# Designs tried in a protein design chat: miniprotein binders against a2bj90. Part 108

Target 1, 235 residues: a2bj90
Amino acid sequence: MSRSARRKTSALNTVLRVVEVFASIQGEGPFTGTYSVFVRLAGCNLRCPFCDTRYAWSLEAGKPLGVEELVEEIARYEPSLVVITGGEPLLQRHPLNSLVEGLESLGLRVQLETNGILPAPARDEQLWRVYHVVSPKDVPVRVPGAKLHPSWVDYARATGRAWFKFLVANEQHVREVAEYVAKLGIPRSRVYIMPLTPEKLDMKELLELHSRIASLAVKWRLNFSPRLHLLVQLP
Key: E = the ipSAE of ESMFold2; O = the ipSAE of OpenDDE; V2 = 0.75 times the mean of E and O plus 0.25 times the DockQ between their complexes.

## First folded at step 10 (miniprotein)

Design lq12 (at its last look DockQ between E and O 0.48; V2 from the best seeds 0.00; counts 0 for: pae O 1.8 > 1.5)
Fold by OpenDDE base, look of step 10:
Structure lq12 (fold): chain B 235 residues (1-235), chain A 108 residues (1-108)
Amino acid sequence: as target 1 above (235 residues)
Amino acid sequence: GSLEELFDEFQEITYEMLYHIYRAMLAAKRGDKETAKKHIEEALKLSEKLLEIARKAGSPELEKLARHLHETIKEMKEAFEKGDFRRAKELMWEIIETVLKIIDKIYS
């Protein structure tokens, strides 16, 4: 009985607090249009006034799920991408590394959504290998407690697997983003601007806002992120 | 500094502390006891600093939470020393919950 077969299945017996798991289209960032399974993790280190997922702020909003069971659940959807989101996924960083290991073992692509406050992955983390969309909340909207950790800029340069997505409502916000990314040395090719959508926009208002922000993206030579899921009425 | 500056410092140290806790857990999972010890000791020092900042801020509630956080990290250090990885995971969750309560108090 060969010693090799004790690949210690790194005990995937880690637990995540999960709010929901669902299949949809990635509506935002560099993977817009991709058939994706979304894993929304519980707990957030911010209280953004514009947050559309306030129900995920508390850890108690999530159910404890085993990593192995979650990998099997995700795999049944045959996703083109697994999107790890929530409040702030990196609050569950330890079990999240185990989840990523499980998903990558099945050949699944993984993308993390993060607010960028917690440090970027280190080289010895499984999270180092996945894609990251960082959504800073310090510019332009200045959410209390939000500050982009500098290691995300270093990670982006080292790996090419990070993008930065900024919420904007007007041209002044786009200018502030342009100045901010220039100051930090973030390549413009890695920058997305996305409409800041207040609650209760109708479809006409939503389309008009998208059109306006997209035009500003072209003017300022930045990438545009839609909120495609809102436009096509998917979750 | 202003109260706002104290809160900013408090948050920055909190996130650095959390990072060291996560690094300790990763090291422990790999059987690297030395690295795990180093990171949990750094997290403990940072939690002491949080307690000092909370005292300076004059918030009894924040001081209580910072004290609880510090004591929980001490227990986590002991769990690592004993090789009780299950207990260390439980304590990690308690730390995260305590941090979230701190954030709720800062934003209230």
Scores: ipSAE 0.297, ipTM 0.699, lowest interface PAE 1.8, mean pLDDT 90
Fold by ESMFold2, look of step 10:
Structure lq12 (fold): chain B 235 residues (1-235), chain A 108 residues (1-108)
Amino acid sequence: as target 1 above (235 residues)
Amino acid sequence: GSLEELFDEFQEITYEMLYHIYRAMLAAKRGDKETAKKHIEEALKLSEKLLEIARKAGSPELEKLARHLHETIKEMKEAFEKGDFRRAKELMWEIIETVLKIIDKIYS
């Protein structure tokens, strides 16, 4: 039987296709520095040239894991934050809402990382109460087909539980981000700029890039996100 | 150019269709049969438009994938009518897999 056929059979009970589960520090965005468990879901609706997790693009990269068993595994780490990432986690939206329900029943705080192409949570979804870090891929480095769904701006305004994070390498990129967020009506208090790190930077280069982007964040009155896990050499 | 615009439209409609699938699944889980039916019927309409766009783009592979989406959504409609939520979950995963094959084709 093909991997596709086995996947159909194995996905019959509430399961997620999970690439990896691991403990680390949240290195990016508003929860930087938090002891976290990361749940990387399989499948992505984009093929970003700068993606650092290309191994998660295929559903075949994920193993079926029952929601109840996953909640128990996560809880054993005693995390301060559960980070759901991927690929694109919203491709598994239905079982993801079940996972969030299980995590919430244990009082665990959840953050989702998404490219924002699929719509923001509706009020009747468990995802409504989750924190979201949205990384649009149509600015400054445009990925074809990467249009941010407008509901994310509405969601951020209604709930205060969404932030927008952009990879930038220079001031021209920051200018493009500033124009983009202004056009969409995204308040600067919800915007993070983060260093676009080429593969194989040494530590000196990484620190210099962080310094440049942080200075630009101050100049443009935007929030700065490090890539802290790279600076401290954690997964 | 025009072919790129067709692929962009194809992707946007695919995501709208997929969102209706998720809304149908949520409604069905809660026993809201009327809302589930409304969303699955909208997903069917969108899958028919995907067939039209695939033909305009001259892509036999996208046409095959769009046809598979359409047939799978028809089976999901039947599953909802029978109250067979286990089957609906299976078909949802098949739809997700087909969407990812579409993405692979468009980006390659």
Scores: ipSAE 0.889, ipTM 0.947, lowest interface PAE 0.7, mean pLDDT 91
ESMFold2 (binder alone), look of step 10: mean pLDDT 86; pTM 0.868

Design lq2 (at its last look DockQ between E and O 0.84; V2 from the best seeds 0.00; counts 0 for: pae O 1.8 > 1.5)
Fold by ESMFold2, look of step 10:
Structure lq2 (fold): chain B 235 residues (1-235), chain A 108 residues (1-108)
Amino acid sequence: as target 1 above (235 residues)
Amino acid sequence: GSLEELFEEFQEITYEMLYHIYRAMLAAKRGDEETAKKHIEEALKLSEKLLEIARKAGSPELEKLARHLHETIKEMKEAFEKGDFERAKELMWEIIETVLRIIDKIYS
């Protein structure tokens, strides 16, 4: 086969380990409220005590799906946004770049959710042009080994396609976030604080927490991220 | 340093090694054999550092995992030299699985 045909055939046989594909709204970050298809990739390089998707930690949780087959499945939902999440999606970086290529060829907008431990996209990757919501876990919650790779700050400055989202429970956490982002040179316009929600809150408690964290976002001049899908009871 | 510092260093080097694997895969996919070789050689060096750290930490399990990474990366280098990209993809998945075993051990 020609070089072009061989490259096409190779991409068609590339697999991802996928836990689930489903339609919902994006409930967090800069694209909150967008009709989205979520692609949850298997495997995570962290064991966060507050993780609400522990079922995605191991590769065995994911089924191998071909990239072309997955692109076709996603396209049938007619999404306004494709959210790639997980575990940690960048553990599957190589086939993920192939998935992004397929989605972009159909004009689908893509957003990645990452803990930021692996490096930001290089210019020669399909991931370079994707939107990224980076959720560092070394502050304020201090997950061991969760150091943000410094390339994410450089990437955000160079492209404007990355935002940083932090789980906070109180004002001391917000102060720690503010100090952290100032030290790293992350502009406040790229920073979201989001409620750290226990898995089992009733709706009244959930709303009260949202109100408190939103008020702190205003006070500290940071963006607020809800967990909107929890408020409206969507997956 | 302390065991905690050794495990954190081990983890950081594991991620650096893994990134070189992804860079090698990208280069090989594009037919850039020199860049792929450069990244594989860096990944091999990093897997040797992992072995050294595992020995300092007194962890036979991490040592076994680091040795497995090293041998798997050597097989990947051979696959690239033969132009066997499908084999390289299989070995990449073995590396990812081994990395996750390392993560399970570190957080155990």
Scores: ipSAE 0.898, ipTM 0.953, lowest interface PAE 0.6, mean pLDDT 91
Fold by OpenDDE base, look of step 10:
Structure lq2 (fold): chain B 235 residues (1-235), chain A 108 residues (1-108)
Amino acid sequence: as target 1 above (235 residues)
Amino acid sequence: GSLEELFEEFQEITYEMLYHIYRAMLAAKRGDEETAKKHIEEALKLSEKLLEIARKAGSPELEKLARHLHETIKEMKEAFEKGDFERAKELMWEIIETVLRIIDKIYS
């Protein structure tokens, strides 16, 4: 067995704590409407009061899965995109780089969802090559412990593979986002605003909220992210 | 600083420490033992700073967790020095779990 084959086998023996794997439509950000396999990783470094995936906050909520087995499971769905999400995927950064290597070897596109608190990928990580949707929690919602790591701005400029998705409920939030991205030098073309949805909206209220925030996106010259999965009742 | 400022500093250092742990694991996977050693030594220094901040904050529970984190990083350094990468992975998970407990404590 060649030194190259032994390196591949050792990389694939890494374990991830996985809450769930499922196929759906990407409902949010620049890849909205894409047939995707979602890999929800366990553990989160935040306790957002509006989190819809609170069950993923603990590492114990995830089962240990081998990277090789997980790559094979994902590949069976024939996805147009693999979405790595969870609590905070970058808490499992080491095995996650191995997962990305496996998925890219099959020609699969990968998108990471992250809160942007942990540093952006470095050039020598497999994560450097994938797409990232960063969801800052310091503006406008000000979740305790949330601060965007500045390396995400540098990564976005260097690669063009990062977008920033902000949760907003009103025009004041949109203004705060506009000021924040201007201050940090984030290009407006990389900024999405998304409705902050309380847990108990009916479909009418949800549509009205989407309409209001979309109108604000146009007014403020920002991109709009729906929560499409909620609108079409998919997972 | 205020207690809030101490917790913010504690969190920032915690995330920087985690980054160095991940960089150490990545370097070790590549067979770059020198880079792995450098990153684990930086993580160890950061964990010492966390323990100092926890003492200044006057939280016995946070100090206990920060101490456990520091000792786990020492064990991880020893695992790297021995070339025991499986043990280093186990210790990495223990570090992540300890960090999550720290976060739970800060938000309680």
Scores: ipSAE 0.292, ipTM 0.694, lowest interface PAE 1.8, mean pLDDT 89
ESMFold2 (binder alone), look of step 10: mean pLDDT 86; pTM 0.861

Design lq3 (at its last look DockQ between E and O 0.74; V2 from the best seeds 0.00; counts 0 for: pae O 7.7 > 1.5)
Fold by ESMFold2, look of step 10:
Structure lq3 (fold): chain B 235 residues (1-235), chain A 108 residues (1-108)
Amino acid sequence: as target 1 above (235 residues)
Amino acid sequence: GSLEELFEEFSEITYEMLYHIYRAMEAAKRGDEETAKKHIEEALKLSEKLLEIARKAGSPELEKLARHLHETIKEMKEAFEKGDFERARELMWEIIETVLRIIDRIYS
């Protein structure tokens, strides 16, 4: 096999363990409202009690998909944004860099969602150029094993391509988030607070919670993230 | 507590080791054999430290998992030396699965 053919064959053999691929609206964070394709990767290193995607916790929940095949599937949707989520996508960091390379070659914009336990991208990774929404799970409610890796703050400062999103239910939670981000030196312009929905709520309860948290965002001069997809009943 | 501190240290070293595995794989992909070797050697050192911590914690299950990590990383080093990148990718997945079992044992 020639050098060129070997490289092509190797790229075609790189796989990700994928739970689901679907089109929807990005309902959270700085890209809220964007027509997106979601790629949910299998495996998670946390067991958050408020997780609404528990079906993605196990690596066995994912099917092996070749990177080239996945890029082609994503491209057929003609997305404005590709959202890589999971579980915790950085558990599949190596093949994920290959996926990002393929998406980048087609000019597709990529956002990654992460709990921030694994380190931020290095400069020589394809992930370095991707947008990141980091959701630390050690504040306000500490999830066992959660700890934001300090490189994410450095990465955000160096690149401007990371934002920090926190689930909150009340003003006490917002105060705890404010203390946390101040201690880490995260500017409030990079901080989003989002309604904590620990279990399924009816529409009236969900709207009431959005109203409370949005009012707190204004009061504390933080960005507000809705859970827009829940409000409009999209996946 | 002391056991809680050992588990936290174990978890942090596990993630650091895994990060070096990813760095080795990326370096090997671009043909940078020297960098790949450096990262694999660091991952091996970290896996030995995991064995020491597992013994201090008095956890036979963590010791078994740490030993499996160590042996798997040794096999990955051999795969890199033979230029067997496909085998290295298979071993990387085994390492990821073992890491998740470690994290589940400590926190779940």
Scores: ipSAE 0.885, ipTM 0.946, lowest interface PAE 0.6, mean pLDDT 91
Fold by OpenDDE base, look of step 10:
Structure lq3 (fold): chain B 235 residues (1-235), chain A 108 residues (1-108)
Amino acid sequence: as target 1 above (235 residues)
Amino acid sequence: GSLEELFEEFSEITYEMLYHIYRAMEAAKRGDEETAKKHIEEALKLSEKLLEIARKAGSPELEKLARHLHETIKEMKEAFEKGDFERARELMWEIIETVLRIIDRIYS
């Protein structure tokens, strides 16, 4: 009697706390302009004063969703990229690895947005295979509790699948970023500077700020990230 | 050390602890009970250090949170030993929530 290897369909019985799922254009970083589904996860390990998604700080702000159901929901949008964002997605690391496994099984590309405080993916995680945009919060604006975990530099070197995005308001901030990445041994080709937008900028002020920071990016030989979604009035 | 240095150390250990919690859950998911046990034991040791730091900092609130964290990790270890992965996942969420409360308390 042949013992049928019951394929343990590892029922993706993992649950994520999700604030929202929506389709838009990736407005930031190396994938700017890409038609994307955004999955905003609940909970954040920081309280950045400039955060535009403060409603996602609490884990309670998220609805519990099954990973399988979420994969099906994402797939219906036919995205060119799945962007996992939130507060801090890596607080939900275990079910997030299961989500990535499901999405990759459908041939979907995945990009994570993280503050870089938690350790980078290990080789045995599904997260190891995806793209990461790390947004350090210790430079140039120091957020309490923010410190880039060293493993992100190692991950970037090992995989080539990480970029570092820094919020800047002026040339002094750009200088501090340049010194910081030099000290850590991060290649300039992996560094993006992005406008730090205070609340309540009008479109004219927003464009002027983008122009100023873009010019600084050229001067300092760094990549520029727009906030394209703000410029084109998408979510 | 300064209170700031104590909080920095507390934060670093907290994040290292979380890393071990996640690795334990990942190992358990793949049936690697030995690796899961190793990581949860390391997380437990780190939570003991957090409790010591909280005591040294003289913060009753942080000590209460660090104690709760330590006890929750013990329960998670027991859940792994029983093969109760559903309970272990619930406890992982409780750990994350407790960590968020700790962070809020340190930086409020």
Scores: ipSAE 0.016, ipTM 0.333, lowest interface PAE 7.7, mean pLDDT 88
ESMFold2 (binder alone), look of step 10: mean pLDDT 85; pTM 0.846

Design lq4 (at its last look DockQ between E and O 0.72; V2 from the best seeds 0.77)
Fold by ESMFold2, look of step 10:
Structure lq4 (fold): chain B 235 residues (1-235), chain A 108 residues (1-108)
Amino acid sequence: as target 1 above (235 residues)
Amino acid sequence: GSLEELFEEFKEITYEMLYHIYRAMLAAKRGDEETAKKHIEEALKLSEKLLEIARKAGSPELEKLARHLHETIKEMKEAFEKGDFERAQELMWEIIETVLRIIDKIYS
């Protein structure tokens, strides 16, 4: 290849399949309340019955965006946190590592949301240095084929940069989560329980559910995650 | 049942194969040709096992998808041998799309 052709090839960013980019508040997990830009990647390796983002399941739902252009778009929001979500973002693992590199070069803090079926980051990946909120779907909600990859527990212990978040509706669910995390050796300090919210709750019902699950979190010595964006009516 | 166990095994091997594809891409991007070769060979071996499982499951659609994965990985191996990283990226996206078709079939 000529030098001009090599420069053209090396100047192009890798592409991601992106469903949407928007600013909001991180409503869940350890970074609740943070002004964030959300990047929803297309494609998911699960078909959860309770999924709120079914429109992101197929790659066709996303349009190809260059990493450089996406980094510039994100930066214009001046976010305190960049939340990479989806579908399942680790299906786009290769270009996702390039996106993380670009965001980190600007000093932007990154959090990834994953169902944990694909392996945790390796030390030689850009994803190694970002924060991860892992939402296993094999307990208590028991989605078929949703087994958490064991590397996530090792990653959490090695780095302190992963937390585990579980949807619960009642104390029986919390008991199942407690048994699961104890069996896997996940410290309680890394575990969040979060209300499993049906559609169409009014505000009183939503607050009552939050109160019940928060009380259970205290009783079981687990962290509580709200669904704050629902309480304040943000996307 | 035995069929349910075959589908579960199929998904697990698909994810292992896909992880090796990502490891090969990372190694190739960094000029580590030896590591890239090892991962692509492992992915190819896993795709052959997917063909065997699809036949045991008696699923013509999964067999067709597994054959497509196998063929695409062979093309990716050739792309790596030629240093054609742009082609390898195109083939990676074809693999991801095929994996999602497998997921749709298994959950259907």
Scores: ipSAE 0.874, ipTM 0.942, lowest interface PAE 0.8, mean pLDDT 90
Fold by OpenDDE base, look of step 10:
Structure lq4 (fold): chain B 235 residues (1-235), chain A 108 residues (1-108)
Amino acid sequence: as target 1 above (235 residues)
Amino acid sequence: GSLEELFEEFKEITYEMLYHIYRAMLAAKRGDEETAKKHIEEALKLSEKLLEIARKAGSPELEKLARHLHETIKEMKEAFEKGDFERAQELMWEIIETVLRIIDKIYS
């Protein structure tokens, strides 16, 4: 076997810690409504009090899966988009680059969800080529340990493949987001505001919250992200 | 600095160190041994700095975790030097686990 064949086999044998793989509709951000396969990776460097996926915080919550096997599993769903999410996917950055390489080789589109604490992709990473939705947790919700890495702003400008999604509950939060993105030089066209949803909203309360935040998005000239999966009762 | 400032510096250096570990793994995958060596040496220096900060912070638990991280990075350097990429991947996971324990400790 040639040195090239051994390098391909070693790259394919890279393992990810995966909590779950499922098909649904992307409910959030610029790809809302897209039929997607979700890959939820284990481990998170934050402890957000409003996190709906707390079960993914530990690495032990994930099963070890080979990249090749995972690519084959994802491909069987015939997705319009592959969404890499979890706790914080970029904690598994090395095997994640191998996963992206496999998925792109099949012509699949990939979108990453990240908290933006870890550095943006470099030009020589496979992750450089995919779409990123960065969800800062330093503004307005101020989660302990959350700080947006400045390289995400540079990546967004260089590639046009990044968006910034902020959790908001009221107009004061929207103002803080507007000031923050202005200060960092993030284009408003790349900014989404999304409802911060407490765990126990009924459907009426959830719809009212969406309506209120959407109206604020229009007023402040920002993009609105629904939580569509919650509204249509999908995973 | 304040204890809070030391913890913020500790986190920032931890993430920078972890980034260099990932860059080393990526370089090794490409067969760029020189770049891999450079990144693992930088990660090692950053882990030494973490030990210093943990000592200044007066946290025996953070010092223990930072020491474990430093020793794991030394083992990872040796794995790269031997061309044992499987062992290097195992050590990468151990580093990630240790980083998460550090984060849990800082936020407790």
Scores: ipSAE 0.700, ipTM 0.875, lowest interface PAE 0.8, mean pLDDT 92
ESMFold2 (binder alone), look of step 10: mean pLDDT 85; pTM 0.854

Design lq5 (at its last look DockQ between E and O 0.79; V2 from the best seeds 0.70)
Fold by ESMFold2, look of step 10:
Structure lq5 (fold): chain B 235 residues (1-235), chain A 108 residues (1-108)
Amino acid sequence: as target 1 above (235 residues)
Amino acid sequence: GSLEELFEEFLEITYEMLYHIYRAMQAAKRGDEETAKKHIEEALKLSEKLLEIARKAGSPELEKLARHLHETIKEMKEAFEKGDFERAKELMWEIIETVLRIIDKIYS
């Protein structure tokens, strides 16, 4: 076996804890509207009161899947984008790098969703080359212990592969986000504000909230992220 | 500091320790034993700091979890020294599970 084949065999012997795999559209952030396969990894290092994916908090919520098996399942969907999310995917950083290696070998484009508490990718990681949407939980409502690791700003500047996304409900929240990103040196071109959508909104209320937050994005010269999947009623 | 400040410090050190575990795993995978050893030793130092903070916080459960992290990291160091990468992967999962127990305790 060649050196390359030995590396591929080793990567394929590793396991991820996976809650769910499903096809939908990416409804949020810079890749909004893209036909995507979502891979939700188990385990989260936060217990946010506003979390709508609490079922992914425990590692036990995930079933063990081999990397090769998972890559094959993903590939059968023929996605335009693979979105790795969770809980917090970077808790499974070692096998996650193996998954990314397998997806890259098929030419698949990958995006990671992370709370940014664990450091950004190092140059020697497969994660270095994927796209990242970082959702700090330090603003506008601070979750204790949810400090954004400063390496994410450095990574974004060095690679152009990271964006920062914030849930907001009103202009005071947007002001707090603007102050936060200015303090950290995050360029506004890398910042998305997204509606904080309470449960049980009807479609009229949902559209009105989107309109208000989009108007604030224009006013504050920030990017706007919809929650498009909610507007079109997809998972 | 306040109990809340101690918990936040505990979490920050836990994340730093965990990152060193991932860096050690990466180094060991490529056969870089010197780098893996440096990261494991830093992770051990951080687990000792966690024990100190758990005692300051007056939390026997966090103290037990910090001690378990320290023990598991020592076993992982031994696994690397023997070239037993599969054992190191098992111990990495035990560390991740223990971190999640810490998360549950602190946010309960």
Scores: ipSAE 0.892, ipTM 0.952, lowest interface PAE 0.6, mean pLDDT 91
Fold by OpenDDE base, look of step 10:
Structure lq5 (fold): chain B 235 residues (1-235), chain A 108 residues (1-108)
Amino acid sequence: as target 1 above (235 residues)
Amino acid sequence: GSLEELFEEFLEITYEMLYHIYRAMQAAKRGDEETAKKHIEEALKLSEKLLEIARKAGSPELEKLARHLHETIKEMKEAFEKGDFERAKELMWEIIETVLRIIDKIYS
């Protein structure tokens, strides 16, 4: 009777604080247009003035959900991608590694959204295997306390599974991003610029802003991220 | 340094501390008690430094929160030493909540 088979599934008994789970289209970054299940985790280590998900800043905004139950819920949507987002998902790093393990066991692709303040995954984390879109908040619009952890640059070089998405409103912001990524040695092919949208743009203004920033992306030889979900009126 | 520089340093050390807490939990989960102990000891040292910075910043509220954080990490160290992984998870959440309160205070 071989002792080896008790792989203690004890890893799945971890709890996450989850704000919401929903299916939509990934509107941003390298996976734009992908049918995705979004898992919005509670708690954030920043208070960005332009945050559109302020309701997720507190841990109390999330309900405790078991990892196994959450994996089953996600799987029922038959997603092409699972997007882990929220406030800052890496605040829940320990149970998040267990979630990733469960999702990968089903053959699901996972993408993390993070502000890049907390260190990148280490090689022994399940998070090492997934895709990451890092959104620095120190450039061009500086949020107090925001600083990109250097390990994200190393992770991007080592794995090719990280992209950097910057919020920009004008050409000066795009210049600052270009200088910043050059200084840090981030490959331009991994850089996205995305429109910084104020809360009250109409559709015409939103389209005009997208057009302007996309033109700047071409001029500066950077990738462009839309906010596609806003343009097509999806969650 | 300016008060702003002290808060930036405080936040940077807080995030480094959180990393060590997460690494300790990960090591404990895989039965690597030595690595878990190393990371929790580093987190404890960082929390002592947070107390020092909070005192230098002259914020009684921040000092209270940093003290609570330090004591919670001590309890987490004891939980690891006893092999009480469930208690360690509870304490990890308390640490995260305390960090979020610190952030709220710094951004207020």
Scores: ipSAE 0.437, ipTM 0.768, lowest interface PAE 1.2, mean pLDDT 91
ESMFold2 (binder alone), look of step 10: mean pLDDT 87; pTM 0.873

